Miniprotein binders against q56419. Designs and how they scored, part 25

Target 1, 326 residues: q56419
Amino acid sequence: MEGRTLEEVQEEVFKRHGVLVPKKELEDLAKALEEAGLLLTEKVEARLKEEEEKLKRERPMRLAGLSYPEGEREARAFLEAFRASYPGEGEEARVLLMPHLEPSRVPEVYGAALAALEKTPPPERIYLVGVAHRPLKEKAAALPVPFQTPFGPALPDLPALQALDALLPFELFNTPLAFREEHSLELPLFFLKGRFPEARVLPLLVARRSPELGEALKVVLRDFPGLLVLAVDLSHVGPRFGDTPLTRTLAEEARRRDLGFLERLAEGEPEAALAFLGANPTRIDGVEVVASLLPLLRERKGKVLAHRLDLEAPTLSAVGAGTLVL

## First folded at step 16 (miniprotein)

Design kh9
Fold by OpenDDE base, last read:
Structure kh9 (fold): chain B 326 residues (1-326), chain A 104 residues (1-104)
Amino acid sequence: as target 1 above (326 residues)
Amino acid sequence: SPIEEAKRLIEEAIRLAQEGRLEELLEKLREAIKILIENGASPEEIAEIAFRLAMEFVRRGAPPELIFRLIKEVGRAAEAAGASRETVQRIAIEAYERIREEVG
């Protein structure tokens, strides 16, 4: 590298493509380039361009064999095991808040989501709203292509996506590369597709609060009815997120924030839920999603089915996850 | 006057819609909306244009997807003319609701 750091290359790629490439991926590319004598930037750009072209056709599984089984039979057994991990019964969902955390970390929370889905009539379509962990060109985005799952492709609802785009004051179909590795869609989609194999999907990402998204979706959901799914995590605390190692006090605060947020949502008071978080000192992941969907969450009463603050022992950090039905 | 020119362009766009000449229609539409926005047209006035064009699409048996595209193109034209995001969304929603009420 002609004196450039990996961070500088990452920034350049972000500026050009609107995608924050993981440092690890850049490191792997750097090693390959050292061997090949190529400029890191050119190879990264070429790879990103290729990936972007692929994403025009389909979104392949990225976490198959890692977070969930690749094979359909094994995937079905996986679903059953997760459902079994939650001893309760679900309720019919019109809105489902569920995690996107690594499933093995919070199995009962995903189990609670599955329990709710068991009580939910098969929707024609699922509005799956995840969190953008990578920068988007706009506050929100969609990818109007099939998402691969062990249960077959989750097909996009193109008419509803087009209606949504029409009602937004920005281009909905932006930043396709942000979807490539976005687990906030892939992980919940595994469970959703497994339960509702025939449902079309609207895969949406939110990077920043977009009131426009909520207003548009309010109209679209009226005419294109479906299940709204908020695929969001809750508190992120500990060294991985800039805090001290997890303590009892920090864990209690994270739980308080998580539960206080979910309970206010369950009461149909999403503005109160946001206000309760204030500056969001425990970094609840789903805040921008909820802030975007206020019109759809108001006056919707429901129930918190599950919550967990899961410790990542190697980093002494913890992530909150919850399941809420509205 | 600029407004008279915009009206002319809209009527031309309607004719083009009747002929199924979409690309030319969109050109005229963008130009008309630019003039209207620059001259202080309300979101409702812009939405009415979208509605009128949509009715021609419906008359020709256009699928809903073409109606959505029309609404989107109206919004893009308004944005390009300097309308705020709030205004653009208001135009789009108003146009959509008017069209929906008429078509179902």
Scores: ipSAE 0.829, ipTM 0.938, lowest interface PAE 0.5, mean pLDDT 90
Fold by ESMFold2, last read:
Structure kh9 (fold): chain B 326 residues (1-326), chain A 104 residues (1-104)
Amino acid sequence: as target 1 above (326 residues)
Amino acid sequence: SPIEEAKRLIEEAIRLAQEGRLEELLEKLREAIKILIENGASPEEIAEIAFRLAMEFVRRGAPPELIFRLIKEVGRAAEAAGASRETVQRIAIEAYERIREEVG
């Protein structure tokens, strides 16, 4: 009832319905609506607390039947189709950079990741580092619970996670709700679990660059060897991201930024890769992850296996995705 | 003196560690670390305390989980006492490395 008195509301109701509602009745209604608003806020807060408690036990699939099949047989066939979309050979990886973009948009980029995994001895554990799309209480976070997949649960490597937490100057297990819908872990995990069904996982998110995370991971990876996966996307350009509609010039710039970034990482020069991006005008979303993990990326040389700048036709925008092996 | 009080608390914490009494130990540890940090103790000195306590639990056959928890609690106490995050991490890594070298 902003800007209107109860008398004005009363008059409007009378004009529309021919009924004169007493002012006291309108006052009682206003009080009830205020109380109902408070009760709805309390219900939302209670529901969020319940979801947080559930996430302390397990992380269920959210994208089965949407981004990948729910059934194991269909999921296995799905993996094989993705591998087939990349006609090349992979290379062994100690570090793998792969996307978290919707798989159907960049099938050969995920196929290249599978090709790399074919050449990679099965690791005891996978350090899966995604990009937080919801705020974290700290620069980085983990969730030490099973993540469900069509291939069975991806079990957490609790000793490695506990060691990592002990070596950080902040609480690693800090924001369970941020994992609830986080596709940057779920989508790559589908492919990783399908290829390495016995590997345990350290599911990690980065919100803001954390040198402390890199220093701690350097120690933990030495004592708990495994595969390090940077699950990141590249350029984000076009109106959906605050630019003009996609043009040839904008697409060429985004592609140049993506490939220049990946190539410098492939030369073992992560600081140069970050410097190449400057203010990051094409919004490569992997920068905070790379900046956190510098000690693990320096002097590791490798190869870019695939890249695509994928068009979002309805929004005249594009997102880049790549596969890099170090 | 404050340093003498910190020494007393550390020796009490060592006794509790020898008996496997982690929860009671943590109260003594927090107070000792607070005093030490307020009086300029180095990260290496704080890490040595964590190492000494951890070795008592190692002798008792404690699982690695308990050792990691002890390191974490030392870091928490240092942060609560005003140590920078850089200092807290140095303490934790130094303690971890000393324990690993001894245990293998």
Scores: ipSAE 0.870, ipTM 0.950, lowest interface PAE 0.4, mean pLDDT 91
Fold by ESMFold2, last read:
Structure kh9 (fold): chain B 326 residues (1-326), chain A 104 residues (1-104)
Amino acid sequence: as target 1 above (326 residues)
Amino acid sequence: SPIEEAKRLIEEAIRLAQEGRLEELLEKLREAIKILIENGASPEEIAEIAFRLAMEFVRRGAPPELIFRLIKEVGRAAEAAGASRETVQRIAIEAYERIREEVG
């Protein structure tokens, strides 16, 4: 009945069926439908508020049984299988760049991250910085609650989070609902918690580059040392992302952009890495995280351990993933 | 005068800090910071106030969480008073560093 008057509906019913439905009955129906729509909207709003309150206490697994096993025994076997998919050795990382793409799509890239973690002394805490896929109220956010994993809860480092919040010119704990389905934290965390079961976590999201975050983290990491993890994907190319269908030329350009970005980061030159991308024509999603964390990346040299540009056959598109240790 | 009112509020906040009365202190602090920002106080002057208050709680054996909260509340007050985000962050970091240098 949207865009139609009750008289028009009444006329159409009479034309088709020879019955004149009283205007009052049509008015009653329209009112009932409006009330039902309003009630549905109120139920959705109430559900979201309920979810927000739950997220103030803990963040449950959302991808167990889908992206990784739910049971601890199976989860440990899963980690070993992923490690085995990368035949090389890792290197110690003070900063680790790893993907958040579906693990089964890039097993050797996650395997390379595991190899790096094998060479990394167990940290007291992990600064896990992902990419917000839902809007944040600010440029960045954190959720200071346990994140559930098959290896037990990843506990928040509350003192470090509180220090970080104090050094920011905005509220760090600003958008709990953005964490509800955020795979850029959950997928890397599975691997990190499995290898470092005692480490506390600072679960951080970046929506838009925040120099303020980098300046604050420079101070906090000095006083609360730990492993800094950039949980980011690389190029996104193809029709799903606004390009023409994937061609060999587009794929080669995406790969070139991914590797050029990673290599400049590996040389300790994060500004040069960003400049290399220019307008970021292949949509590397790590850009906003790197741009936020410049003070923590400068002059830190390292090595690219793995890279894959993985094809999404149904969409004729591709996503890049890499592993970098600094 | 506004500046004399801010001085009075700061002195009261210091007395409340000496007595460990954080919530009452925060009310005075917010008002004082607002007046000071509106009357051109520097980031360093605001950070010094945060440092002085924090040291009273440190002398009382306060946990670091309370100190972080105090720094955060100073930043909140400065932002509410119209300070730029760069200024707010400078205040917070300066206060943090002064406290850290004094306490270790």
Scores: ipSAE 0.870, ipTM 0.949, lowest interface PAE 0.4, mean pLDDT 91
Fold by OpenDDE base, last read:
Structure kh9 (fold): chain B 326 residues (1-326), chain A 104 residues (1-104)
Amino acid sequence: as target 1 above (326 residues)
Amino acid sequence: SPIEEAKRLIEEAIRLAQEGRLEELLEKLREAIKILIENGASPEEIAEIAFRLAMEFVRRGAPPELIFRLIKEVGRAAEAAGASRETVQRIAIEAYERIREEVG
């Protein structure tokens, strides 16, 4: 460590590799390296390289037993309970916007997504577009490997992924380590795989708006039809995100932004939805995803099925979540 | 002339495609695209090269995945030659659509 703190090493690894190594793992590693007289950075880099090589074969579950059950039977009961939390009926989806927030925080919003999926014929493939919460080498990325779920592996649609890569002016298969811990794919995939066990998946991440992605996907979706899923959260407000503690006024503004965004999307006006947000003062998470997928969202009319602004009481912060069908 | 050299390289690439010599084909293709881009070839002209090569792949019974790889390699070659990302994507989409129209 040559005088560096564990936090500095964690930050360096994050900046360099786009991976947040848990402090506990770094502490354990630091202790082991202190005993071995090795540099923490070299061992961390070697471990990350090993993890990257593993991600060439499969993406293991990271949140099983934490955010959802690991066992299939328990996982099915989990799905049923979440579906039961939404009292309404769903609509058939060609495009589904759903959250990637911790499921226990917004159960009825995930329940609304499940309700929509109940009315949706089983797709051959699912285009699952999440948000990159870690840096990507390019504006977007894909991981063309099986994603483990309690319902078995979600298998990649390799032909459609290759077609997509061919139509992009950048390498689609970049930054595999960004997928290792990315919950924006893992959490929605649990629900999607549980409902559509035979569907192939295109796991995509967006870090920055990519009009090129939307143009490529427009072509690919024509020839490789499937369900498009936007796994995005909405407003992020309060001290965790640089605001004052949640007030009625701040909550009303967050809800106004969330609903105004979703309603304009439901009207088939994604450009108007983006324009409505302006500088995005409430930090709607899905902006870069929507901005990337404009050609696929235009003129598609739909319905907002659910919305929640969920309070995180310990931090007096809140996150918006919604379910939209197009 | 550089353009005549590019044409020769393309014809060599087509022959190599007919022989199934992919790596050598890609080398010739990269060289040809470099010359063409440096001499102001349009995206449509580059896409046409991809299309011609793809037809040789199809004739040999190549799976769609090899066609996608060919399109990708054309894009990489164009980028390496200094084409903008917009140009690269135009080449790729144009090539893809031409191939699709011909073979489905």
Scores: ipSAE 0.827, ipTM 0.938, lowest interface PAE 0.5, mean pLDDT 90

Design kh9
Fold by OpenDDE base, fold request of step 19:
Structure kh9 (fold): chain B 326 residues (1-326), chain A 104 residues (1-104)
Amino acid sequence: as target 1 above (326 residues)
Amino acid sequence: SPIEEAKRLIEEAIRLAQEGRLEELLEKLREAIKILIENGASPEEIAEIAFRLAMEFVRRGAPPELIFRLIKEVGRAAEAAGASRETVQRIAIEAYERIREEVG
């Protein structure tokens, strides 16, 4: 934070996390970090340790009152409005790919996810796989604690999480601090908890492709059935991401990449989807998640329900979002 | 021989499992797995150890959580002995599938 404005931090958080953190929370964080950072490395470490200890009990809401309403009644109205933004009908999902971008940017894409959830029988558990926008100690991680939502806590499926950990060649329960500010779980979880209040959750993050995760999850999903949710964004193009300002050509390329990726997933060809991206020049966010879950995506046919490339006008940048059911 | 020593340690671990002495069991298990891996034991052979111990746990009415912990500890022991991540996962999955087939 040395020399960066709160706006720059907000932009960076938005850039990295697709979430517009209100300036006040950033001010509180910056003040907390300034209060922490102006004091010895020891105080920062002590605070991080305290936050880590808190995360052993629960993951509090970070985006309540910002990205979604804090109050339950208002949160329900929010869900209904998002559902209304998608004019179509959904399909039953066994696997749901949905965005984790700021909901207000792509309301119809979240609406499509809600439409799919309407056609989906209530699962006993939800495997929620997000993208780690912070470093993890391992390729993937889980946080086995309640996640707070306006609809009450999303409770972890501890038996299924323990089974998953047992089948992984690394410690699944690593890097709890990575979950504290991770919106890729919090935002989709709002919609999921609102639709399926009784479902337990397995909150998972992927930082790097882990074939081991897919192999373990294949076994766990057999014996602990549930809805698999990939909370991923698609292309990230423009100056915020190191490109020139958005042009028609750049937008067409981003859309081509996004849709080509989603369509191949819809055909049950996740390896072809990854191969289609090559070096991933438009920076599709969900690549590492999909690469980790190949055994669960193979031969599953489905449908692309929605796609949007959303322009962030102030930065002339754009982020792709999509909803896919399998 | 090292393999004979590993077998003795496994039998001690089984006895400890029968007595519910988990921490002491894990010590014997780690030592046995180390010897076995260093002497070229297959993932299936290591998984069989996990299975045998799990059956003792099941016989004692252990909940599934203790079985998962056992599988995890076997994997940790294999990793500590220098097994690859692929090998560790293969051990864990094989052990899990064998246990599942037997217990339901």
Scores: ipSAE 0.827, ipTM 0.937, lowest interface PAE 0.5, mean pLDDT 91
Fold by OpenDDE base, look of step 18:
Structure kh9 (fold): chain B 326 residues (1-326), chain A 104 residues (1-104)
Amino acid sequence: as target 1 above (326 residues)
Amino acid sequence: SPIEEAKRLIEEAIRLAQEGRLEELLEKLREAIKILIENGASPEEIAEIAFRLAMEFVRRGAPPELIFRLIKEVGRAAEAAGASRETVQRIAIEAYERIREEVG
């Protein structure tokens, strides 16, 4: 390891590739490399380069057999069961806010999204805007490759992606490795592809608020119409997120913030929604996405279809999820 | 003058566009945009250059993808010349809208 610490190697890999490799993986690799007499950094870089080259062709499923069924028949039954978990009817969506949380935790919220999609004419394309849980080189990124699903590949809309890139003051196609394990796209995409098998997709990630993204998308959506999907979670509270264990007071505050955020979005007041959160003390996940898409959310009225604050009992933590149509 | 040089480079870029020599065009374009931005050209003036070049591409039956690439390269040239991200985006959107209005 040429005198470098694992932390230094991790930082170097992060700086070069935009990927935070878990320390445990680096430890295992370091051991293997010591036995082989190889430099840890070179081997890590070579592996990441190989994975990056694979991502130039397609994004494979990572959560098939875990979060959703791998087989198409079973996947269809999964969709039907989730739809059945929401007893209401949906509304036509031009903009859909839906969760990216583990589906089994908030089935009725995903069910509400499916209900909305049932009332939505099949779009030519879906602008799927997720949250980057890993660092990006830019505030936002896209991956212009097929995303694998049990229903077949979700194919990218290359012309619309290229138009979007042209209207951005930064390189849209950055940090491909950030998409490798990003569940904020994969989980919503399962439901979207299952409902709209012929729709092209623009898989987008937001790491930090980008007003430029909203301005560019406003133009692109005019000429390349489609369904805009915000794949975002809401409050994150409890010990996993630095709080005390969930209490009635903390849960009430999380719900208040989640619903207050969603309601203001439903009124067509996205700036008011952001202002209502202030410093975002309950850590609403979707803030940076909403802040990036303000031009697309203004004056659009809609409806909150579902909300849940889901308890993760082993950690006494909770995550908010919601479904909103505009 | 620097502005006259930029104008010459733009006219050369237009000729290169007519010949389908994209990479050489982009070189001339980058140089012209650098000069113009350094001499206080407005975003609208830069967008107009993009528009003029795009029209040559359209007349030759260039696909939309080539127009998008042109807009992107204009933006990259502006950024390389020290333009702010806001300015770069304004150039791109203005160029795009002008092209759209003309092509229908």
Scores: ipSAE 0.837, ipTM 0.940, lowest interface PAE 0.5, mean pLDDT 91
Fold by OpenDDE base, look of step 17:
Structure kh9 (fold): chain B 326 residues (1-326), chain A 104 residues (1-104)
Amino acid sequence: as target 1 above (326 residues)
Amino acid sequence: SPIEEAKRLIEEAIRLAQEGRLEELLEKLREAIKILIENGASPEEIAEIAFRLAMEFVRRGAPPELIFRLIKEVGRAAEAAGASRETVQRIAIEAYERIREEVG
C-alpha cells in the first residue's frame, strides 16, 4: 500500500481477485491492522503483495502484430482503413452487435461498426459481451482487469462489475484463464478502445444462455449506463464445422439465417429471432449471448448496417458476420 | 424457536456492523439466513435483512462497494442454505432495489 491511494488498491484487488473490496473495508482492515499492532507480518505483507501482484494482472495483447498493429500510430491507420472500407453512414447505437472474426476477413463489417461508433456519444462505460470459445465454470464470466490495447489499457469499471456480480446467483469472476486467449473480446475491444479511449469496460463472456445475466444487467445498466456491445459471429458452415464443402445452397441458407436473425433483432423481437433459428443448423455463434440478453434487446428498434458471409477458401468453410445497431 | 434464534443472530450482526467487525457479522448473517431459509422464509424477508444491515453500513459512510459485497454475501448464504438460483437472484435484486430507493 505504500504510495498508492485506496482507490488504486481497490482497483488492483478487483483486477486480481475479481473482488471489489470497499475502500472503507480496506481502511478498516488497515486500521484494524494498525490498532492490533499487527505489524503486517511478513505473511500478511506477502499475502497482500501476492494479492497485490495478482491484482496488477493485466490481460496482455495476444493478437497484436497478428490481427492488428501493435504500435499506436499504425493502429490508428488501421482503424481509418477499416472505417474507409464501409461506404455508408452509421447510426447512433445504444446496443451494438458486431463481429469478433479476424478483422481482415470482414473489413466492411468492422467498418460499419466504426461508422456507428462515430455517431455514438462517448459512453462512460462499455459492456462488452463476447462468446466463450473455451469452457467456463459458470454460464457467464467476467475478468475485472485492464486489457492491453495499442491505445493503452482498457480499464475495467469495477463498481459496475461488482454490482453485476452482486445481482447474479453465481460467481461472476470465474475461469480467468478463459479470457487469456479469448479473441471474441480482444478484437472488438481494439476498435472500441480506439474510438472511445476514456471509456471503462466490462469484459464479459457467455458460454451458455443465462437469463440471470440479462436480468442482472438490466438493473445494472439503469444505474450504470453505458454502451452494450454484443461481440458475436453468425453462421458457421462447411467442413470445419461438420458440413460438406460450401455450396451455393448452403451459402444461401447461411445468409438467410443470418439476415433473418439480424432483421428480427432490428425489429426489437429477440425471441422471434431465436425462434426463427430453431435448432440453429447453421451454428450462429451469437445465439447464447442473445438468449442471455433478451430483457435488454426487447422492443429496441434498429438497423442492420452490414453483413457478410466470408469464405475460408483453404477449408471451403464460411463464417457469417454482421453489424447491427439498436 | 429457530426463528427467534435467527432474529437474535441478526441483531447481533447489526451490533457487529456497528463495531466494524465484518467477518464476524458475516458469520452470524450466514447462520441466520440458513435458519430462515430452512424454515421457509421468503426471498423478501431475506432481502429485508440485507437492507437493514446495509442501512447500518450507509450510516457509517460505507462505500457502495461494501453494500454490493453485503448483497453478494447474503446471496451466497442463501445458496449455501439450499435456495435455488432463482431465489438467490430474487433476494439480491430485491435487496438492491430497496437499498437504492433509500440511498439513491
Scores: ipSAE 0.837, ipTM 0.938, lowest interface PAE 0.5, mean pLDDT 91
Fold by ESMFold2, fold request of step 19:
Structure kh9 (fold): chain B 326 residues (1-326), chain A 104 residues (1-104)
Amino acid sequence: as target 1 above (326 residues)
Amino acid sequence: SPIEEAKRLIEEAIRLAQEGRLEELLEKLREAIKILIENGASPEEIAEIAFRLAMEFVRRGAPPELIFRLIKEVGRAAEAAGASRETVQRIAIEAYERIREEVG
């Protein structure tokens, strides 16, 4: 009934079929259809609640067999192939910026991250900070449960997570469903767990910049030392992201913005890196994470190990990825 | 006066903490923090209350998780009483730092 009143429907039925359906019967039909829609909504709600309860116990692999191998032996070979894709040497990282883009699209960028991890003493824990692709109830969130990987479960650092939650003026653990399909944690975690199988993890997401998160993490990292990982991508340009089709000029600008951002971070100048982007016209998605973590990035100098602006030919679009050690 | 009522509630919370009665003390704590926030108590004053209560649980051998929960509940009470997020975080961090300083 395409925006018609019940009288209009009644008239159309009479016109087409010669039968006058009482208005009451049409009203009853409309109520029945509405009730059927409510029942479907109840089924969806029940399923989401069930999935939410499962996520309060563990986070299963969602990308095994799609982005990385499911079996441990194949996963180890996969890691070595990615390391081989980057012929250079890494440097010890206290802070690592790495992508969350599909690994096969930027193999040398992930390889550079592995090279850095190769030079990094195994940490007791990893603060893994990704970018929320689903809404969070707050500016940031965490999921304090094991994350499954082909190398075994990445166990949560519960004391550090509880300390972090206690130091925040908002509820950190209240959006479990946002983690259900969040690749910005799962893809980097595959590489991190493969290299540091004994490290515990703090799986964190940022939706909107949170100075409060940075202040709390400064305290927690002091008392619970570990590796800080910013799992972020860089420029997003082209029609998939609201631009005209990718041109050489747009690609060159995206590359300049990516590298300018990374270089300023490498100089220990995160505020300058953010200012360089201005309104962020190429949509570097790392800005909210960097803006949250300013206290942890200031005066920490390092090096850009790799960068690629990867073309998406079917969409005439591109996404940038980089590896930075601090 | 409101301040005298808050002092009585804090004394009751301390007694309950000495007996390890966390859930009962939280009721008194929430009420006391509400009164204190409404009457202009500083973040440092609120954090001192959290510190005193935490030390009673430390003496009883409480696990760190309970101490973190106490800090969180103080922050929740302050937020519920209308404190800004900046103030809530300042209370929590100062309580944490004071407790850490005392017990390492």
Scores: ipSAE 0.844, ipTM 0.940, lowest interface PAE 0.6, mean pLDDT 91

